# VH-VL binders against Large ribosomal subunit protein eL28 (rpl28), part 36

Target 1, 132 residues: Large ribosomal subunit protein eL28 (rpl28), of Dictyostelium discoideum (Social amoeba) (q9gs21)
Amino acid sequence: MSQDLVWSIIKKNNAFLKSSHGLTLSAEPGNLRNKNSLKYSGLARRTTIDVAAVNGKVVVSSKIVKKAAFPAQSKKTTTFSTVNTRKTARFVKTLATQYAPELRAAALGRLHRVQSALRSAKKAAARKAKKN
Key: E = the ipSAE of ESMFold2; O = the ipSAE of OpenDDE; V2 = 0.75 times the mean of E and O plus 0.25 times the DockQ between their complexes.

## First folded at step 18 (VH-VL; framework fv_ecleralimab)

Design T74 (from T70 with heavy chain Y109V; at its last look DockQ between E and O 0.55; V2 from the best seeds 0.57)
Fold by OpenDDE, look of step 18:
Structure T74 (fold): chain C 132 residues (1-132), chain A 120 residues (1-120), chain B 107 residues (1-107)
Amino acid sequence: as target 1 above (132 residues)
Amino acid sequence: EVQLVESGGGLVKPGGSLRLSCAASGFTFSNAWMHWVRQAPGKGLEWVGYIKSKTDGGTTEYAAPVKGRFTISRDDSKNTLYLQMNSLKTEDTAVYYCARDDWGFAMDVWGQGTLVTVSS
Amino acid sequence: SYELTQPLSVSVALGQTARITCSGDNIGKYLVHWYQQKPGQAPVLVIYDNSKRPSGIPERFSGSNSGNTATLTISRAQAGDEADYYCQVWDYSYDYVFGGGTKLTVL
């Protein structure tokens, strides 16, 4: 099934749609901008990249459909420490450039937001620990 | 000085096992992704596998020819990388190099290698 | 599997420019790395990220990557440049991939 066909089916009806201030957003995994669009759909796209915070670390997940000459669709997850920002950015940039250049900016943007959030959370935890 | 030194190579029969070690010095080993790369006599370089840093999850990946037979591990307290090779085959005969991945998907430091010969 | 193709051998006259190619499907989208290996020695990284030089590598070494071909260029070839050269990439599905290697002879 083509991604266009899938999108036509799910764009108005899926479990991840959220309404906010007259806008339709999506909380689906793989949606780097939380926009309800084919470009950012983690459900409809054949190739997806996701960046998330999990257990205080950065987790990059990707689903990539290879050409006919290559093995079938593969999904991989890579975990990074928050202290290795350069390497993580390089990984995301490389991955997007190779397989989803249209998502490069969005992926890097998500990465920065995730890293920022993790740093903030760590600081908050440290502050709480000092008070106790 | 940044240095990697492999050891543990030798002669082993098909079906046998061997454990290689790679001693690291001159850099923060615990932060490095480490690779094993092998080279059969008179042949080219072949990636064997890698292990990530503990902070990056410590996960491993392997090349298809060695998957299920080889295991990469590390002891950061000893600055040592390991390659456990089981069910060895004649085609596993090669010089085995350990290498550091500090440049992001490139190997910038290599050991001198250790020879593994699998022969009946 | 993702494959990198290199010529088996390249010859260059002393003082001239050598070019070693590495071909792959849309290799221009990849970051290509190059290694030099002299007889009986371990490989040495000479170019990373298509065109960057590690510390200690002479400026005579340069790299480019576009389309389906990456190229290692060695200007003003010296006798000491005689070696095997390998290109390498990281692929999402196949992880780390090396080319078959090119023997450079300096005449």
Scores: ipSAE 0.589, ipTM 0.877, lowest interface PAE 1.2, mean pLDDT 92
Fold by ESMFold2, look of step 18:
Structure T74 (fold): chain C 132 residues (1-132), chain A 120 residues (1-120), chain B 107 residues (1-107)
Amino acid sequence: as target 1 above (132 residues)
Amino acid sequence: EVQLVESGGGLVKPGGSLRLSCAASGFTFSNAWMHWVRQAPGKGLEWVGYIKSKTDGGTTEYAAPVKGRFTISRDDSKNTLYLQMNSLKTEDTAVYYCARDDWGFAMDVWGQGTLVTVSS
Amino acid sequence: SYELTQPLSVSVALGQTARITCSGDNIGKYLVHWYQQKPGQAPVLVIYDNSKRPSGIPERFSGSNSGNTATLTISRAQAGDEADYYCQVWDYSYDYVFGGGTKLTVL
């Protein structure tokens, strides 16, 4: 983790907080987005989990492989406010445990990073608004 | 004391409509996800659907048998949960409970229920 | 849909241990919750997260979950434990799912 990368993530999250009508749909920074996308990508018929900041909220997106439901992949998006951290963490943990336990640690780690970035972006925005 | 009280149950013919209410007290209703669960006479519990808090997006999810016919809504200023039931069928006959889901994806507080009977 | 299967009935002698099972495909990867319902009453949560007790539930209620079976255990069964018992999970794809219920009879 570098200071320049952390600052880049904070600035991206400020943009996410403000772009309600021209959505920025990813919190994946440059190099990590390509590598992370491959690791968590929607390769056909595999389960994926993504956690991102969108318009100041946590958005959990997934593609779930269901053997019982042919043709086999369920896609869902679920939104949580930043104040509902306990329920969000339980949601991500439970989803991963049920459908992709190998992704659980990574998904929870990303959730923590997204929540931290949203807290930092809120503090920065509040400081800026108070100065004006 | 935390309390949930359902009302609005009654007798209705197939194809009819009915609106149930659930009055909440003793907790911060606006922060809670709220559920409807039903129980046909002599049968088991069946989840009907939920509505998220407004801050979590205010969206709803429904069990397959009721999708498109039932609508869950909430009025946080009145601490009241609603279930609008349309195109009712005899298989919808049940006691309808409202329930709170704080954080655990489980129903930790229940009302005492209101009976809906759908028959000709 | 995700299916939870419970026996229709379980009998236990007063003072003995009752075990009520809830079966599902890989239910061990779920958090299982248990509800007690006495006749004419609303359900009451007695176990959550497989094995945890809400405040006010006596220690003789316990739970476990592994493999394809979750179990509610009621030690030192009392007449007041006679009720219907339901297991429930939250499944990401199918949302909230209840078992069919088990009538516990205390002899």
Scores: ipSAE 0.566, ipTM 0.819, lowest interface PAE 1.6, mean pLDDT 83
ESMFold2 (binder alone), look of step 18: mean pLDDT 93; pTM 0.950

Design T75 (from T70 with light chain Y94W; at its last look DockQ between E and O 0.48; V2 from the best seeds 0.00; counts 0 for: pae E 2.2 > 2)
Fold by OpenDDE, look of step 18:
Structure T75 (fold): chain C 132 residues (1-132), chain A 120 residues (1-120), chain B 107 residues (1-107)
Amino acid sequence: as target 1 above (132 residues)
Amino acid sequence: EVQLVESGGGLVKPGGSLRLSCAASGFTFSNAWMHWVRQAPGKGLEWVGYIKSKTDGGTTEYAAPVKGRFTISRDDSKNTLYLQMNSLKTEDTAVYYCARDDWGFAMDYWGQGTLVTVSS
Amino acid sequence: SYELTQPLSVSVALGQTARITCSGDNIGKYLVHWYQQKPGQAPVLVIYDNSKRPSGIPERFSGSNSGNTATLTISRAQAGDEADYYCQVWDYSWDYVFGGGTKLTVL
């Protein structure tokens, strides 16, 4: 099934759609900008990149497009600590450039936000620990 | 100075097993991604697999020809990388190198290699 | 899997410029690394990220990458440059891929 066809089906009705202040957003995995659009749809696109925070670490994922005869979607996932931000950025940049160049900016942007959030969370936790 | 020293190579029969070691020094081993690369006699370089740092999840990836038969592991307390090779085949005959990936996707330091010969 | 193609051999006269190519589909999108291997020795990284030189590598070594071809250039070739040279990339399929290698002969 083409990504356009999938999008036509899910764009108005999927479990990840959220309404906020008159805007329709998407919380679907692989949507790097949380925008309800084909460009950023993690569900509809054949090529997807996801960057998320999991257990205090950065998790980068990509959807592997299998042969048309095998619709089963596989996902590759790798985990990075927040210690080496350059390496993580390099990975995301390289992955996006090779796999989904149109998502490079969005992926790097998401990475930066995720890393920032993780750092903030860590600091907050440290502060709380000192108070106890 | 960065040093990598492979050991454990030798002669083994097809179907046999062998464990290679790579002793690392001169850098923070625990932070490094490490690779195994092999080279059959008179042939080119062939990537075998890698293991990430523990902080990056410690995950491994393998080349298709060795997947399911080879296992890469590490002991950071000993600054040692391992390659467990099971179900060895004649085509696995090669010099096996350990290499550091500090730059990201490139191997900047290599050991001198250890020879593994699989023969009946 | 992603494939890299190198010429089997390249010859260069002493003091001249050698060019070793590495071809791959849209290789210009990749970061290409180059290794030098002399007989009986381990490989040595000579170029990384298309055009960057590790510490200790002479400026005579340079790299470029565009389109479908990456190139290692060795200017002012010396006898000591005689070696096998390998290009290498990481593919988004999570494979590290080496070219077949090129034997450089200095005449």
Scores: ipSAE 0.667, ipTM 0.887, lowest interface PAE 0.8, mean pLDDT 92
Fold by ESMFold2, look of step 18:
Structure T75 (fold): chain C 132 residues (1-132), chain A 120 residues (1-120), chain B 107 residues (1-107)
Amino acid sequence: as target 1 above (132 residues)
Amino acid sequence: EVQLVESGGGLVKPGGSLRLSCAASGFTFSNAWMHWVRQAPGKGLEWVGYIKSKTDGGTTEYAAPVKGRFTISRDDSKNTLYLQMNSLKTEDTAVYYCARDDWGFAMDYWGQGTLVTVSS
Amino acid sequence: SYELTQPLSVSVALGQTARITCSGDNIGKYLVHWYQQKPGQAPVLVIYDNSKRPSGIPERFSGSNSGNTATLTISRAQAGDEADYYCQVWDYSWDYVFGGGTKLTVL
């Protein structure tokens, strides 16, 4: 699939998150800089790291550029509960440090924003439950 | 303080099955990712597999030599990690350790090991 | 599988500095962990994340990692440091990989 075709699909399918509990954070997979251009699109890049909220949990998705010495790898997805904030941060940091150091700051920043959004949604839900 | 105690090792014939247990104490077992690592007599350490905490999805990964033959499971109500070993081969003869993940892809606490011998 | 290579043995005189190497293709990009195993005992983590010491590990244990080589350094070697030492990394494709181990002899 050409980079131009991939970008066309991304523009049409801008939301990549679903939540069964009413919390949805929409972002392009792997677009950690949040700019709508081909050079920042995670779907168009060789190595990608994406962090999103799915069903009230943190989901880390990655695609590592294959080397001749390694087996072929498809996209991997790892789920963390919100209670494991330190393990999640260390997982993202380790993955980025080893495979995409240029993405490390952006990936950790995205993680912080996702974790903050999940905390805020939990607090808001508790406030609504207390009211009624 | 942290303690990991393996049990269930013994002598088994090739093609047989064996179930190992690892009793954990001194930490919140339900939050931990847990590993099995083996060491053949006189040889080095070899990773066998791991299981995530149930909170983190409870999924497992295995080293290639044991995929399809070994199954890792956990019972958080008993603070116990398990290794079910099927279709055993002589090359599976080793001391089997359980180990705790330290949140950095290292194993910070290890049990004393249990010996599995696969021989006719 | 990603391969880590260690020398089979290293010798050091009492009070001197021992260096144990762990070689791998571009290992400098990895976070390397080190374990000490004394005869008949379980391994003990002595260095993690290339250079960090767990609580209770003496300052004379240190680690470094760059290029194709990670190194465990034990300064002022003591008789009690005689053990097997293993390096280990996590790899995206092969998960947990150990080196073959190095027997450290202290005279």
Scores: ipSAE 0.451, ipTM 0.741, lowest interface PAE 2.2, mean pLDDT 81
ESMFold2 (binder alone), look of step 18: mean pLDDT 93; pTM 0.949

## First folded at step 19 (VH-VL; framework fv_ecleralimab)

Design KO1 (from T69 with heavy chain W33S F105S, light chain W90S Y92S; at its last look DockQ between E and O 0.03; V2 from the best seeds 0.00; counts 0 for: sugar tag NAS H31, pae E 20.6 > 2, placed apart)
Fold by OpenDDE, look of step 19:
Structure KO1 (fold): chain C 132 residues (1-132), chain A 120 residues (1-120), chain B 107 residues (1-107)
Amino acid sequence: as target 1 above (132 residues)
Amino acid sequence: EVQLVESGGGLVKPGGSLRLSCAASGFTFSNASMHWVRQAPGKGLEWVGYIKSKTDGGTTEYAAPVKGRFTISRDDSKNTLYLQMNSLKTEDTAVYYCARDDWGSAMDYWGQGTLVTVSS
Amino acid sequence: SYELTQPLSVSVALGQTARITCSGDNIGKYSVHWYQQKPGQAPVLVIYDNSKRPSGIPERFSGSNSGNTATLTISRAQAGDEADYYCQVSDSSYDYVFGGGTKLTVL
């Protein structure tokens, strides 16, 4: 099944749709912009990149559907233990270039925000620890 | 704290040239793509152009009205962004802002701008 | 060239909800960002990627983008929200386009 066909089916009917002020957003995995669109759809796209914070770490994942007729999904996940922007950014850049160059900017943007959030959380935790 | 400080603005005659600078601090400048955006008096924001980081190719792109006349460059060793403006026109009169690109998303930090006035 | 259209002005009563629209052909395909600019000041990013808020931006600010229209929503409008607001689109980091700006007046 083509990604266009999949999109036509799920664009209005999936579990990840969120309503906000009369508009529909998406919280689906692999949606780097939280947009309900084919371009950013983690569900419909044959190739996706995702960047997330999990347990205080940066997790980068990719989904690859090799054959449209056989939607066996290959998911690869890489976890970064440090909030190193350069190293992780290079990885995301390479990954995006290889599988989804059109998502490169979005992926890097997501990474930056995830890392920033993690740093903030770490600082907050450290402050709390000092007060106790 | 991220800071961007524009300088080099002033009065120039039509056909003249001017070079603006933007001094950056508070972040790794070399990793950031940068934009120039201008605003004519009493008008809206107008994108002028960008320069990508070296790691992102270091390429430049310009808005149609300034293409061929303006050149964006950067000196990463000095954390400075430049806008070389040649063949200036009265229509180029504006406050010029430098802004940091948030990895291809939005312009997340802006300078306070520097005024360029092109007048005979 | 891609064009974004904003209303010239929007008025909102204090404490009410303001909505500023940004229209463009299939704008929903793009990431829309919003900037606030007060008189004599530089623009400030208030919404990015359609609906995300930068740190320090109040929750009263929200954004959406669908179809041909993006919307900046400012709930519980305060006097300090009076400003010009600009939408901007980015997609492939090739072209950056700003809307014409909307003057928000808080009554």
Scores: ipSAE 0.000, ipTM 0.598, lowest interface PAE 13.6, mean pLDDT 88
Fold by ESMFold2, look of step 19:
Order: structure tokens, then sequence, then C-alpha cells
Structure KO1 (fold): chain C 132 residues (1-132), chain A 120 residues (1-120), chain B 107 residues (1-107)
């Protein structure tokens, strides 16, 4: 079954899995300085982890901010096959543990929901293909 | 916790038949493709065949030595994988393992195996 | 049919680095997986997709795959690493093939 067919069914049957509405989770640096003042640059610099379905595949995106280094956030994207659910979970767990531990449970929960929706869409597509 | 438990092994004469079962728990069995792998006494691992999940079409493939004699099937309502072995030969003597496919990559969980002995 | 060749045995001194090879034509173009099997036990996956480690496998296990050779590397070898090791090639367009196995002895 083609990735475009799977994606079409996901878009139609599950609005939660849309590429244009990928859920972005973010972590602030925390209260390391115990500051009571607001900094716009500090608020704009944070680590994010995003998990979405794109073209019937699981895409994990991250922005990792090093507070004592270069300006601007850098974004990295990794794409996983839907058949490698455990491999994808290991990747997300490792990424969150190292860079945004407070987001780990949320990122893995999001991954589970995305993977479940893709499996359901693939099952629905297989049934529709049999009827044709 | 993922568990795979093989059963149905035993002694059978050449030309006979035997049916192996693999009871699965701790994961959504219907979403998983499954393998059979065998190991003759004192020998290495030999792939026997697989069956894909229903979502992936439920198709089977077999190693050449067993094609036409062995049939892999599954019952998703019972979380059970089967290996029907017909026209058994002495060369089929082995420990038979079931293994879960890591979504087209590797075999990430294995059962402890069941011994099949084909001898006169 | 596709064949994978492994040495029959490899010895390593305790605390040293062991390297187990798996040779095949253009094996570097395929995903290679490695399994550890201790006596009387089922195989255990230790490396997948050439170089990736499943959760729970120590970092001293690593893998590489290029050209005609894939290699399982075990640094700081321990007595508990003594086992048989099998390489396996896997992809959706190819039969699943195991190497003949390598007995690792830790001296």
Amino acid sequence: as target 1 above (132 residues)
Amino acid sequence: EVQLVESGGGLVKPGGSLRLSCAASGFTFSNASMHWVRQAPGKGLEWVGYIKSKTDGGTTEYAAPVKGRFTISRDDSKNTLYLQMNSLKTEDTAVYYCARDDWGSAMDYWGQGTLVTVSS
Amino acid sequence: SYELTQPLSVSVALGQTARITCSGDNIGKYSVHWYQQKPGQAPVLVIYDNSKRPSGIPERFSGSNSGNTATLTISRAQAGDEADYYCQVSDSSYDYVFGGGTKLTVL
C-alpha cells in the first residue's frame, strides 16, 4: 500500500494527524538562576520536540538550544517508517531524556497516538482496497 | 512484557506431520509480522519463513527447503502463530523458535523454542 | 541464494576489544542485525540496522557495515560476553539470511 493512500485516509478519518497542525512540545530552561525578571531572548530560546505524521510516516523534529553558545535555534528532522515503532520510540525517549526530560512522557504519548492513528489508517486503507 | 511460547514439538517419523503453536502476549499481536527460525542440534540459525500482519497483507514467505511442505498461519483472536509441517524429513530436526519482526528490521523478541525430532 | 560468512571462533582477553566479522557481497548496502546466543538460551538482539543498539544493551557493543564486511565490536570484553554471535541480513525485498555463527571465547 502506497504512503499517499495511507496519508489520504489519515487526513480524512483522523484530523489529529495533519502535517500542517503538527503538535509542538517545548521546554523552558527552568529556573536555574531563580530570576523574577522577564527576558524576551530567554523566553524565545527553548528546546522543542515535535512528533507528527507526514506522508504516512512518523516525523520527529527538534530544536535544541544551547544557552551559552550560538544564537538562533537549530532544527533537525528525522523520518521513521511506520513499521519501526520500537525504533522510533527508542529515538524519542533518548532525545527527550538528553535534552528535554520534562517533555519525555508527553513526547512518547504523542508518538503512541500518532503510531496508533497510522496503524488504524493503514488497516482502513487495506479494507477499502479489498472492496475495490 | 513481551512473551512468546512455542509448543507442539516432539518425535515424528519421516513423512509425518506436526503442528507447532506460538502463544504471544504483551503486545498487539495483530499488528506484528512473525517469523519461524530453526536451529539443528549443534548448528546455526536458519530462517524458516514469516507471515505478515493483516495490515501488511497477511502474506507468507518460506525458505526454499521447506516451501510447499510447511504452512505458516495465524489466529489473531487467539494471539497465536502456527507452523504446520508436512512431509517431514530427518533434515527438519531442530529447535523451532518463533520471533517477532521489529517492523521490517530485525527479530527483537524470541521464544525459548520447541524441539522437533524427525527419526525412524 | 545470498551467503554470509563468519569466522568459526574468535578469542579475546578479558577487558580487551573483540571484533566479529560478517562477510557478504555488497553487505554494506543492506541492514545487518546481530544476535547473541548463550548455551541453552534463545537468541537476543544486540545490534540492529548495522549500528543501532536496542534498549538494555551496553554501550560497549557497537556495529559497523561498509563494503563487503559488517563488524560487531565488543569493547572491554567481560566473561558474560562469551556466547555464539550471528549476523543476519534483512530487508523487505530479500530473504532473511543468517551467518553461520561465531563462538566468542573470553580468556
Scores: ipSAE 0.000, ipTM 0.501, lowest interface PAE 20.6, mean pLDDT 76
ESMFold2 (binder alone), look of step 19: mean pLDDT 93; pTM 0.950

Design T76 (from T69 with heavy chain Y109V; at its last look DockQ between E and O 0.58; V2 from the best seeds 0.00; counts 0 for: pae E 2.7 > 2)
Fold by OpenDDE, look of step 19:
Structure T76 (fold): chain C 132 residues (1-132), chain A 120 residues (1-120), chain B 107 residues (1-107)
Amino acid sequence: as target 1 above (132 residues)
Amino acid sequence: EVQLVESGGGLVKPGGSLRLSCAASGFTFSNAWMHWVRQAPGKGLEWVGYIKSKTDGGTTEYAAPVKGRFTISRDDSKNTLYLQMNSLKTEDTAVYYCARDDWGFAMDVWGQGTLVTVSS
Amino acid sequence: SYELTQPLSVSVALGQTARITCSGDNIGKYSVHWYQQKPGQAPVLVIYDNSKRPSGIPERFSGSNSGNTATLTISRAQAGDEADYYCQVWDYSYDYVFGGGTKLTVL
């Protein structure tokens, strides 16, 4: 099934749609900007990139369909610590450039937000530990 | 000084096993992704596999020709990388290099290599 | 599998410019790295990320990457530049891939 066809079906009817201030947003996994559009749809796109914080680490998830060499959808998850932010950024950039260049900016943006959140959480935890 | 030193190479019969070691010094080994790359006599470089840092999950990936036969591991307390080679074949004959990946999917530091010869 | 193709050999006169190519399908989408290997020695990273030089690598070494071809350029070739050169990429699906290598001869 083509991503366009899938999108035509789910764009108005999926469990992740949220209305806010007259805008329709999406909380679906893989949606890097929370926008209800085919470009950012984690559900409809053949190729997706997701960046999340899990257990204090950065987790990059991707679904990639290679028509010629890998007809089957391959989902991969890669984990990074916050120690080597440059490598993580390079990974995300490279991945996006190779398979979803249109998502590069969004993916990097999400990465920065996730990394920032993780740093903040770590600081907060350290402060709490000192008080005890 | 950043340095990698391979050891454990030698002569082994087909079907045999061998374990290579790579001793790292001069950098924080525990944070580094580490690779094995081999080179058959008179041939080009061939990627064997890598292991990520523990903080990055410590996962491994292998080239198709060695998958299921070779295992990469690491002991961060000893700053040592390992390559366990089982079910060795004649085509596995090569100089085996360990290399550090610190430049974003490039190998910026290499050891001198250790020769593995698989022969009857 | 992703494949990188290099010429088997390239010759350059002393003091002239050598160009070594690395061809791959849409290689311009990749970060290409280059290694120099002299006889009996381990490889040395000379270019990373298409055009960046590690510390200690002379400015004579440069790299470019576009379309289907990456190029390592060695200007003002010296006798010491005689070596095998390998291109390398990382592919999300195929992991790390090396070219077949090019022997550079300095005449």
Scores: ipSAE 0.707, ipTM 0.900, lowest interface PAE 0.8, mean pLDDT 92
Fold by ESMFold2, look of step 19:
Structure T76 (fold): chain C 132 residues (1-132), chain A 120 residues (1-120), chain B 107 residues (1-107)
Amino acid sequence: as target 1 above (132 residues)
Amino acid sequence: EVQLVESGGGLVKPGGSLRLSCAASGFTFSNAWMHWVRQAPGKGLEWVGYIKSKTDGGTTEYAAPVKGRFTISRDDSKNTLYLQMNSLKTEDTAVYYCARDDWGFAMDVWGQGTLVTVSS
Amino acid sequence: SYELTQPLSVSVALGQTARITCSGDNIGKYSVHWYQQKPGQAPVLVIYDNSKRPSGIPERFSGSNSGNTATLTISRAQAGDEADYYCQVWDYSYDYVFGGGTKLTVL
């Protein structure tokens, strides 16, 4: 696991707490804690996919081996607003289909959980704005 | 209803600069990723680059032949996409199209193109 | 970057079925899109996501994608179908790749 990746998530989490209410960054790098998560991550040891809420947006992070040469792996992140839900789902599905098909269901499931959390936070913010 | 119109093409000398515009109408431009695609006379389509919607971070990607020379930008208040082309080469001679990225990562709407000729 | 290969030209008799191929390593894992370009005109999307038709594209246009080959199929070819046809994919690295194009001639 990259210290730069962990540091960037922690840094964004702190900024997220200042700029949004009730959302937390995923603390789990990939799914390395439990046997089922480790099995999926371990099976795709050259490729990982993570989906998290950061600053009110969906962030998809991956570690991909472009040339299949050890130990060369590339890390990429990309951000989607909650407006582009179809495009976000297509992106995650396509990424998994191309590089880690065994992770596709888990990645899409994680995406749906993140999107649900963002919708709930938006509703909570809207109730607070009405009180002001 | 949905329309893209490019402008700003013309004749320019090698080493020169040119700025293309693409006026968009009939859709929510601020939610769309936008592309530039070019086609040299008698040749196939070549992707130039894109810009994400500002809501998705507003970042750009470029094809290798143009990276460092071309800059894609957008002005959502004017529904306009731009391509700034610097250090132009004769190999950049082409019709330049703007295109809208759809939810499935296809280019579902195209402009009619604007011709850029780079010649001494 | 990912490479797509198309035949330079395909001929079809009027009223018959044309098939235009687009080959790539594991292209079946991609969403393939197809564009029609008539002389002096902009490209028009005719198939997206391997097999779906945009509104206004006749049912004569269909697509398939499996293994290393995607295919655009045009049934009951008309003179107006003479055009260049391009396949296109993207991957997660944001690389948008076009095939080299295929000139369809209707005899």
Scores: ipSAE 0.427, ipTM 0.752, lowest interface PAE 2.7, mean pLDDT 82
ESMFold2 (binder alone), look of step 19: mean pLDDT 93; pTM 0.951

